# Designs tried in a protein design chat: VH-VL binders against Lysosomal-trafficking regulator (mv). Part 32

Target 1, 99 residues: Lysosomal-trafficking regulator (mv), of Drosophila melanogaster (Fruit fly) (q9w060r2686to2784)
Amino acid sequence: SLNSQILYNFAAKFLPVDGEIEGEIIITDLKLYFLATYRCRYFNVNCDIANITEIWLKRYQHQETAFEILLDTNKSLFFSLQNADDWKIMREVFCDKIV
Key: E = the ipSAE of ESMFold2; O = the ipSAE of OpenDDE; V2 = 0.75 times the mean of E and O plus 0.25 times the DockQ between their complexes.

## First folded at step 21 (VH-VL; framework fv_diridavumab)

Design ab5 (from y3 with heavy chain T103G G104S; at its last look DockQ between E and O 0.11; V2 from the best seeds 0.00; counts 0 for: pae E 8.8 > 2, placed apart)
Fold by OpenDDE, look of step 21:
Structure ab5 (fold): chain C 99 residues (1-99), chain A 121 residues (1-121), chain B 111 residues (1-111)
Amino acid sequence: as target 1 above (99 residues)
Amino acid sequence: EVQLVESGAEVKKPGSSVKVSCKASGYTFTYYAIAWVRQAPGQGPEWMGGIIPWFGRPKYAQKFQGRVTITADDFAGTVYMELSSLRSEDTAMYYCARHSLYGSDEAFDIWGKGTTVTVSS
Amino acid sequence: QSVLTQPPSVSAAPGQKVTISCSGSSSNIGNDYVSWYQQLPGTAPKLLIYDNNKRPSGIPDRFSGSKSGTSATLGITGLQTGDEANYYCGTWDSSTDAGVVFGGGTKLTVL
């Protein structure tokens, strides 16, 4: 199951261009998932970690808690972490992809 | 004002494909999906699938899996529905509709005017 | 044929009350919110009721919705000639083939 594969779980906001969605980032050995707090029938935000080309550290609302994931498809995912400790962990986990 | 503007009527031959567009405007895309719902003459609505702009992955009804493709031009606020291998039974009015996603609200609150697709030899 | 079952037709005189039933199963109506749609001839469906019993702005209180178990009901009081239309229930089905399902529709005739 997904639960048994979870390596990290971060409280986060998904930041599309025109809004924000509260939820959590789930990281396994192969994938990154975002699960929204609220039910959403059509929502599916995930990516293969192998397909992440770059991660850019970003600011969100004047806090250095956000990051943008660039995928090999030229799509990107923008997130903000709620906890400073999670932010540190995230940077360690994806240190090889942070530019 | 929330608007869903669909492309014009289509007349297609069996075996061909049709691509209908739905331009959405006047609201925050993050909290709504654009769904495709068709209605054959004399029949009720039939959900085909939907997509949330900027989220990127559509959901399809199993009936149309492999034959329907829903895509979005996020910057243009336009969602597309392409149906391939058309048959006469695909003759219908094709609606795009806004589907509420968050909270307890779950319904199609805004509908386009529909696009007539006629499949005939 | 439709996942949700509605009576094909109902009729009543102006001023009367009508009810339209919508029967489903535990995987749809029994588990999710029901919405109702009014479709006037030659027009797109219009949201009438959402979340089982809530009315969108602009929908008069003559329209009501309820849900119990695996069934839902649309109520229309003070029936008007302009209410003559097709009515559809809809909800999410959480079965293996998860997705939105609709009823077959009910034609309301105002006598």
Scores: ipSAE 0.287, ipTM 0.814, lowest interface PAE 1.5, mean pLDDT 92
Fold by ESMFold2, look of step 21:
Structure ab5 (fold): chain C 99 residues (1-99), chain A 121 residues (1-121), chain B 111 residues (1-111)
Amino acid sequence: as target 1 above (99 residues)
Amino acid sequence: EVQLVESGAEVKKPGSSVKVSCKASGYTFTYYAIAWVRQAPGQGPEWMGGIIPWFGRPKYAQKFQGRVTITADDFAGTVYMELSSLRSEDTAMYYCARHSLYGSDEAFDIWGKGTTVTVSS
Amino acid sequence: QSVLTQPPSVSAAPGQKVTISCSGSSSNIGNDYVSWYQQLPGTAPKLLIYDNNKRPSGIPDRFSGSKSGTSATLGITGLQTGDEANYYCGTWDSSTDAGVVFGGGTKLTVL
């Protein structure tokens, strides 16, 4: 829609190969965004939810708090959530995509 | 209704500066990037830079480094672009545009109507 | 010079099909999503295609997009005189400080 509503807001880290970027994940009815707190390139990391093909649950720092999102372009995005309740919500929201 | 509303300068002399505002409405201002894109007569669009208001740190095209300043006022829901040391080749239509809700690329789904800046002696 | 190369013009008869190419490199089209814009005379650009091949709401399925390697293509079928416009491709370029880049544009004429 032209005026997508924000459904969820999760404190998260985006996990590039060589570091961590703190920020938040925003989920609307159409899109998933990551908005960095301090450092990111000009545009935030985001994707259309319909472009997500698979989600793989992962451990990060020995905790089951992370997930990898695979897109239909063969790109992937790796995140760690900072709140256990948000982790549970993410699994519910995307249960049909979790492998 | 999602809108970007520009107000802008008129004719400017070489060496001066111009500041254009872009008022955003109808969406959560802090969660989208706003960019400035100009288009000289007969030419394609040219990205000047943009900002994610929440983080306040703009990114500029290297061509405009040192001459362009982009800022955001989260309270007013407004992005500003100031271009200094104006030259005749800065004569163009200036647009603000929003990062696309629909994709993972840098697509611009909402554009202002544009404002003309003319630099003449 | 545009980082993304488009033919300067294309033409076809009403009701026919046309394609518009956009050629880039591994630093842009090869690694990022492509968008397409229509600019009717005297107006701001309008998003036609995002995410290589997706249409925003209100864009008819006569408009399609695709991407292969470092090149992208906009397809338009069932041409109408109202489709006469300039068309631009756009994407992110990860090379030094280039940022968002656009093609030089393709003028579509419907004969």
Scores: ipSAE 0.007, ipTM 0.606, lowest interface PAE 8.8, mean pLDDT 83
ESMFold2 (binder alone), look of step 21: mean pLDDT 89; pTM 0.924

Design ab6 (from y3 with heavy chain A35G; at its last look DockQ between E and O 0.37; V2 from the best seeds 0.00; counts 0 for: pae E 4.3 > 2)
Fold by OpenDDE, look of step 21:
Structure ab6 (fold): chain C 99 residues (1-99), chain A 121 residues (1-121), chain B 111 residues (1-111)
Amino acid sequence: as target 1 above (99 residues)
Amino acid sequence: EVQLVESGAEVKKPGSSVKVSCKASGYTFTYYAIGWVRQAPGQGPEWMGGIIPWFGRPKYAQKFQGRVTITADDFAGTVYMELSSLRSEDTAMYYCARHSLYTGDEAFDIWGKGTTVTVSS
Amino acid sequence: QSVLTQPPSVSAAPGQKVTISCSGSSSNIGNDYVSWYQQLPGTAPKLLIYDNNKRPSGIPDRFSGSKSGTSATLGITGLQTGDEANYYCGTWDSSTDAGVVFGGGTKLTVL
């Protein structure tokens, strides 16, 4: 199950162009998932870690807690972490992809 | 005002495809999903599938799997439903309807006026 | 044929109360919230009830919803002529073919 494969779990916001969605980022050995805190079964934001080409550290609301994931498909995912410690962990986990 | 504006009526031949659009306005597009529900004459609503904006993956009813494609233009606030291999049984009113992400996807709180699709030889 | 079962029709006089039942299974009504829709002739469905018993803004308290087990009920009190319409229940089915499911509909006639 997904739970048994979880390596990291971060409280986060998904940041589309027109707003923000609260939830959590779940990182396994192969994938990054975002689970929103809402009741919509259509929602599925995830990516294969192998397909991440770059990660850009970003500011969100004047805080250095956000990052943008660039995928090999030229799509990107923009997130903000709510916990500063999680931000540090995230940078360590994806250090090889941070530019 | 919150509204869903659908494209105009379609008349199609069997075997062809139809693509219906649904433009959402009056609300933040990100916080709602759009579902497609059709209704044949004299019948009840039938869910076809749905999608959320941005990086959401569409979900389809099994009945239409492989024959329906739901896409979204996130910037334009428009969702599309394409149904291929049309048959006479596909003649129906096709509605787009809004799901609130925060109140559940079991309920459609806003409906478009519907798009009539007629499939006939 | 519909996943959710409704009576084909109900009728009552103005001012009276009517109830419309919606029967499902453990994979849908038994597990998820139920919604109700009113569809006037020639119009799109309108949400009446969500989350089993909640009313959207603009829906009068004459409309009520309840759920017990694998069944749901829509109640309409103080029946008005304008209530004559088709009513549909809906919910999420978590079976193998997961998705939104609707009842077959109930035609309410105001006598």
Scores: ipSAE 0.369, ipTM 0.840, lowest interface PAE 1.5, mean pLDDT 93
Fold by ESMFold2, look of step 21:
Structure ab6 (fold): chain C 99 residues (1-99), chain A 121 residues (1-121), chain B 111 residues (1-111)
Amino acid sequence: as target 1 above (99 residues)
Amino acid sequence: EVQLVESGAEVKKPGSSVKVSCKASGYTFTYYAIGWVRQAPGQGPEWMGGIIPWFGRPKYAQKFQGRVTITADDFAGTVYMELSSLRSEDTAMYYCARHSLYTGDEAFDIWGKGTTVTVSS
Amino acid sequence: QSVLTQPPSVSAAPGQKVTISCSGSSSNIGNDYVSWYQQLPGTAPKLLIYDNNKRPSGIPDRFSGSKSGTSATLGITGLQTGDEANYYCGTWDSSTDAGVVFGGGTKLTVL
């Protein structure tokens, strides 16, 4: 948008069933985006924060750095953050949605 | 095992449309781009467009803009390509092909077997 | 004419080496990664080289790739009869409305 501002960006991996896609999560006041380092001009993972119904904290590779975002369409997005400080911030930012 | 399977060969009249399906299996369908590439007899490959099913927003080569529609059905694991206003020069082998996660959208690491569309009077 | 220019044919004897060139511009090869494909008669193209010089699993190291400036080269050593095929380069063209582009192809004959 014309007026969107980035509030946070986290180095992250998007976790499809059969791999990892490296990139960063960008959070604005209204949306969550994942910008991949995967070179695809039409790769564009995002959602409206209002459409997130639940967030489940997960372990990935034996680390508490992952989370699954459930959307109101019953689809989900699975991410792992690259460092522990960003993970703590994510928990604070989305505390009202974490189950 | 990752596989892409196009629908069967078709013979069409000029001015009609054709819709080719591409059934994907063996990977997470919704997150990876599938492109459509055609090849006329004796010619090199020609990219028509592509889509990442999760996003539903296809990208088309300018040559085909307005004549081609690419869509995806996440539940069926299938991408479709519809080409309208067919001409004899649209006679070609049509392939669906996947972009590799690690190589990007300029490279196709998995190709279907291809399907022939023949346009004749 | 193709955006990417390849020689129409090349030939050499079994065991020899050949190179296949692919000439483009700053809007494609000069700015993006190059891939190469082998197409045996009656088959779909098969990826040989990606990221200019990397081989997918199962591609022997006698296939190699390189690029310099706006040109790319596929090298094939130890030629075998089974290498007889058409070879295509491909890349992304960033000019207005282009997208993915391929060369016109090079027919390799092993004599």
Scores: ipSAE 0.102, ipTM 0.704, lowest interface PAE 4.3, mean pLDDT 86
ESMFold2 (binder alone), look of step 21: mean pLDDT 89; pTM 0.927

## First folded at step 22 (VH-VL; framework fv_diridavumab)

Design ac1 (from y1 with heavy chain Y27G; at its last look DockQ between E and O 0.71; V2 from the best seeds 0.00; counts 0 for: pae E 3.7 > 2)
Fold by OpenDDE, look of step 22:
Structure ac1 (fold): chain C 99 residues (1-99), chain A 121 residues (1-121), chain B 111 residues (1-111)
Amino acid sequence: as target 1 above (99 residues)
Amino acid sequence: EVQLVESGAEVKKPGSSVKVSCKASGGTFTYYAIAWVRQAPGQGPEWMGGIIPWFGTPKYAQKFQGRVTITADDFAGTVYMELSSLRSEDTAMYYCARHSLYTGDEAFDIWGKGTTVTVSS
Amino acid sequence: QSVLTQPPSVSAAPGQKVTISCSGSSSNIGNDYVSWYQQLPGTAPKLLIYDNNKRPSGIPDRFSGSKSGTSATLGITGLQTGDEANYYCGTWDSSTDAGVVFGGGTKLTVL
């Protein structure tokens, strides 16, 4: 549920180990959400921003458009931004967590 | 080979609750959606809801909203379905099934063998 | 009572072709991909077709799917005795009760 105010919205892909899921990243004041496209309608990923420990820029398909979110649970989320310029916003929003 | 292993048959009285488990065997479903689909005798399958075990919130069919609870223990590789306020109409085979997220969430490519839940006085 | 409508039964002799129809509406088959399932007696459903016309690995090309408008069709050629089963169509419904919906099923009898 999106209970917080939406601050940013990015077209992105969620990158599990064995594939990719198209969707969008929604950033609120408290949480980061990933909503899949219509073909994954009830697929939703969310995490509290407070639980994000580190964010690493990563390569995906030979482009530096991906990033990995590390959580305090030692789990990680791997995303790729469809628009590379959105990473500039990501870096600003999560400047204290970017490694 | 990845399989979905469900808990054993249940016999319940009306008004009680039942909790069925679905465990991944031979692998994990970290980024897959696991759904619950029941089938009453002589009827077609009926989707109840689903969850991403690793990092998702469950989605429920409106019909079962408020009466079904789907949870996941990703460490145990297990998904649970709890149905409360049972009635005779809830007598059915309850399947857990995996969505193929890479091809769409309207198809189920792996099914458990099902758990029979019988509700009778 | 099911959201998707299938004929209750179809029958044909071995070697023949059968088709199973699945009728829906603009909120389901009209907007989304259709899947088909085979359910042998006493077993769980098995995915036969996804994305209207695609076959998973292990499914022979005797099985085919098509979609037009708000209807879908499963085709089975070279009918075998082992094909005797119930067949269900499924898709996503985007109505107020959004979720996966199934047909009522079609019993295929091999004569």
Scores: ipSAE 0.312, ipTM 0.813, lowest interface PAE 1.6, mean pLDDT 91
Fold by ESMFold2, look of step 22:
Structure ac1 (fold): chain C 99 residues (1-99), chain A 121 residues (1-121), chain B 111 residues (1-111)
Amino acid sequence: as target 1 above (99 residues)
Amino acid sequence: EVQLVESGAEVKKPGSSVKVSCKASGGTFTYYAIAWVRQAPGQGPEWMGGIIPWFGTPKYAQKFQGRVTITADDFAGTVYMELSSLRSEDTAMYYCARHSLYTGDEAFDIWGKGTTVTVSS
Amino acid sequence: QSVLTQPPSVSAAPGQKVTISCSGSSSNIGNDYVSWYQQLPGTAPKLLIYDNNKRPSGIPDRFSGSKSGTSATLGITGLQTGDEANYYCGTWDSSTDAGVVFGGGTKLTVL
């Protein structure tokens, strides 16, 4: 279970190489989570914010609503946010990690 | 077509552990879930748990919580299942099976051939 | 002892039609998608139906699925001797620590 306060909850899509997975991003004081809202109940993944090394701002479907998170484990996570205001908040929250 | 290949059959004593591997042939399963499903003779399949190898965090059926460990090595394209504290009731055929993240966690579109684990005193 | 209940056996002659039932509850079939599997002797299960009524590529349309309330049905028309197998339903169950559950299976004999 989490002991952390939820700070933000963004409607989002996780963008693997070959598709889209709808869900939400939850940001706490320590972690970033993605929870799928459709049909993958195995989805139990999180990352420590301290382990995020770089964030790259990206376009998705001709809109500046996406970002790619690079982790210290050589993995990257590609997300698109549903709401442009949420994308602006994400930029503010993680401004020190944006390349 | 992608195929899943489990490691070979094993005979184990009660109280020991078994570790079975599952490797994708002809493709990858990075963005798919790999589940372990066992089947005792004359019975239906029984889901044990699964993992999305990209994220590395497994989910387990409650019945097996505490006895099963599922891990992945996504560079090797391999998922492992270890079942501890073996009992005779664990004698079964063990399958790995794939499902798509897009079409449902109850629909396994690719199955391995299965491997037997026999627990005998 | 399976969460999903299937008849243990069914039989019919070549060319006939059969249905195989799968009974569950509101925590599984009633609110979630059903899949069906064929298991030929000596082989792994093979997906026949997903999302209640959809066929993967390569599955002929004589296999069909439906769902009503807390029950699901697999239909097989134009029976062939090669259809002799065990058939299993599967779904997600949200009531017992959330997980995939399967029926106990139905043995189809083609005489």
Scores: ipSAE 0.186, ipTM 0.739, lowest interface PAE 3.7, mean pLDDT 85
ESMFold2 (binder alone), look of step 22: mean pLDDT 88; pTM 0.922

Design ac2 (from y1 with heavy chain Y27G T30I; at its last look DockQ between E and O 0.45; V2 from the best seeds 0.00; counts 0 for: pae E 3.3 > 2, unsure alone 74.96 < 75)
Fold by OpenDDE, look of step 22:
Structure ac2 (fold): chain C 99 residues (1-99), chain A 121 residues (1-121), chain B 111 residues (1-111)
Amino acid sequence: as target 1 above (99 residues)
Amino acid sequence: EVQLVESGAEVKKPGSSVKVSCKASGGTFIYYAIAWVRQAPGQGPEWMGGIIPWFGTPKYAQKFQGRVTITADDFAGTVYMELSSLRSEDTAMYYCARHSLYTGDEAFDIWGKGTTVTVSS
Amino acid sequence: QSVLTQPPSVSAAPGQKVTISCSGSSSNIGNDYVSWYQQLPGTAPKLLIYDNNKRPSGIPDRFSGSKSGTSATLGITGLQTGDEANYYCGTWDSSTDAGVVFGGGTKLTVL
């Protein structure tokens, strides 16, 4: 649930191992959400910003437009930004976590 | 062709719990949501909740909040529904059903054959 | 008792057309896509219509769906004996108790 102040939203793709899901990344003061463009109401990809340990810039489709969020649980979330300029904002917001 | 294979019939006493499984045969649950829908004798379907394997936490109908638990073994391609504190009113056919993430919203296009759960003292 | 209201039963002769109504509210049918299911005796429900008026593959065009306001309608033309079954509408309810809701069902008898 989006129960905190929305700070940013980016058009993005969530990148599971075997595909991609179009949607948007929503950054609040406490959490990072991914809302899929499709209509399923069960979809829930999010993480507490406090639990993010590292963020790595990654390549996706031969472009450096993706990033991987590493969580303290050793799980990770892989995203690709549709707008490369949004990474500049990401770097500013998560400057202490960017590797 | 993908089929949803559910576990066998259950006979339970009041106050006990039942756990029904739903396994994808001939495919996976990738990019699909699995819902649990029960149907008491002579009644219409009743949605209990759903989950997207790999991609999130389950959502429950408020009626069953605190009493139902839906889980997924992603690697096994199996979704589970556990209902606790069983009562006679829980006697029903329990279906797992899938719907696509991308099309059809919560339209269930594939159903299991159902698991009969009978609760009686 | 069901969130969505259907007539308990409808009947018609083979070859005729029948319609099954599904009445809801602004929080469900008025706001979300409607699906229809056919349930033959002793079987699981089968998806007939999704997104108000779309047919899955394998569903003949004798089956049609429509939605207007807070009501939906399933149409069956060229009625066949094999169409005798229970039919359920379903949709998402966005009320406080949000979730998938179904109609009480309509028993279709082919005379």
Scores: ipSAE 0.311, ipTM 0.809, lowest interface PAE 1.3, mean pLDDT 92
Fold by ESMFold2, look of step 22:
Structure ac2 (fold): chain C 99 residues (1-99), chain A 121 residues (1-121), chain B 111 residues (1-111)
Amino acid sequence: as target 1 above (99 residues)
Amino acid sequence: EVQLVESGAEVKKPGSSVKVSCKASGGTFIYYAIAWVRQAPGQGPEWMGGIIPWFGTPKYAQKFQGRVTITADDFAGTVYMELSSLRSEDTAMYYCARHSLYTGDEAFDIWGKGTTVTVSS
Amino acid sequence: QSVLTQPPSVSAAPGQKVTISCSGSSSNIGNDYVSWYQQLPGTAPKLLIYDNNKRPSGIPDRFSGSKSGTSATLGITGLQTGDEANYYCGTWDSSTDAGVVFGGGTKLTVL
């Protein structure tokens, strides 16, 4: 069950090249998910945490609230969290992957 | 400008499967979704599911869960739909359609011309 | 047996206005955005309206959309012979995880 595995849940925006998709990031013991709020329900992105190779800290709208996740497939995901407190928790959770 | 082209018409027997392709040409966003929508003669459209080719994770309508498989080759710009355990009620025109990731999964702005799948013995 | 209910047909003379209704529930139209499609005979559906009331580029402003409660309406003014088609509403339905749902369609006849 997704609910039994949830360790963290953050309001977030997925940041494609020219816009924003609102949703949430869910982190379990083994996986990271992004679930769009109610629009674009296809946009249910997930990956195994083991497949994340690097995380790059980024700014969004002049705030240090964003990060880019690089996968072992050479694809990347760009997200912004709702606030700096959530971003700090994200940095701690994935500290071994941050460059 | 984006154009979607489905593979050619198919005639199938009950209990078999069909695999239809949808090839995208032209460009707009690198992130978009492709859905499969079918339409039986004289009836309204019926959404089967969709996929974001870049990410490869499909979403299926509950009615088709377990019978439909949607996959993508994002480098070839092609999406596939396979429908198994075919029944006569699966006879329809099958469309692929695109929507923007920003607006909504109900707003298909580009449609293919469609391809027929006929299921009969 | 569509989740969204539309009248089977409507008709009006050239130059007149017509409206096409789409009735749903709180699990679809009431909570989500509505789109409208035109399907000319022998062709694929074409998007007319998205986000309840927005027009894609190339759709004339005589096509309009609105939503109130669990119902949506497509308005067409200045009817032309070329508007004779089937019209469908579409939205997301969350109640049964059905996904995108469409109405059964409304055949518009221009007298």
Scores: ipSAE 0.257, ipTM 0.767, lowest interface PAE 3.3, mean pLDDT 86
ESMFold2 (binder alone), look of step 22: mean pLDDT 87; pTM 0.913

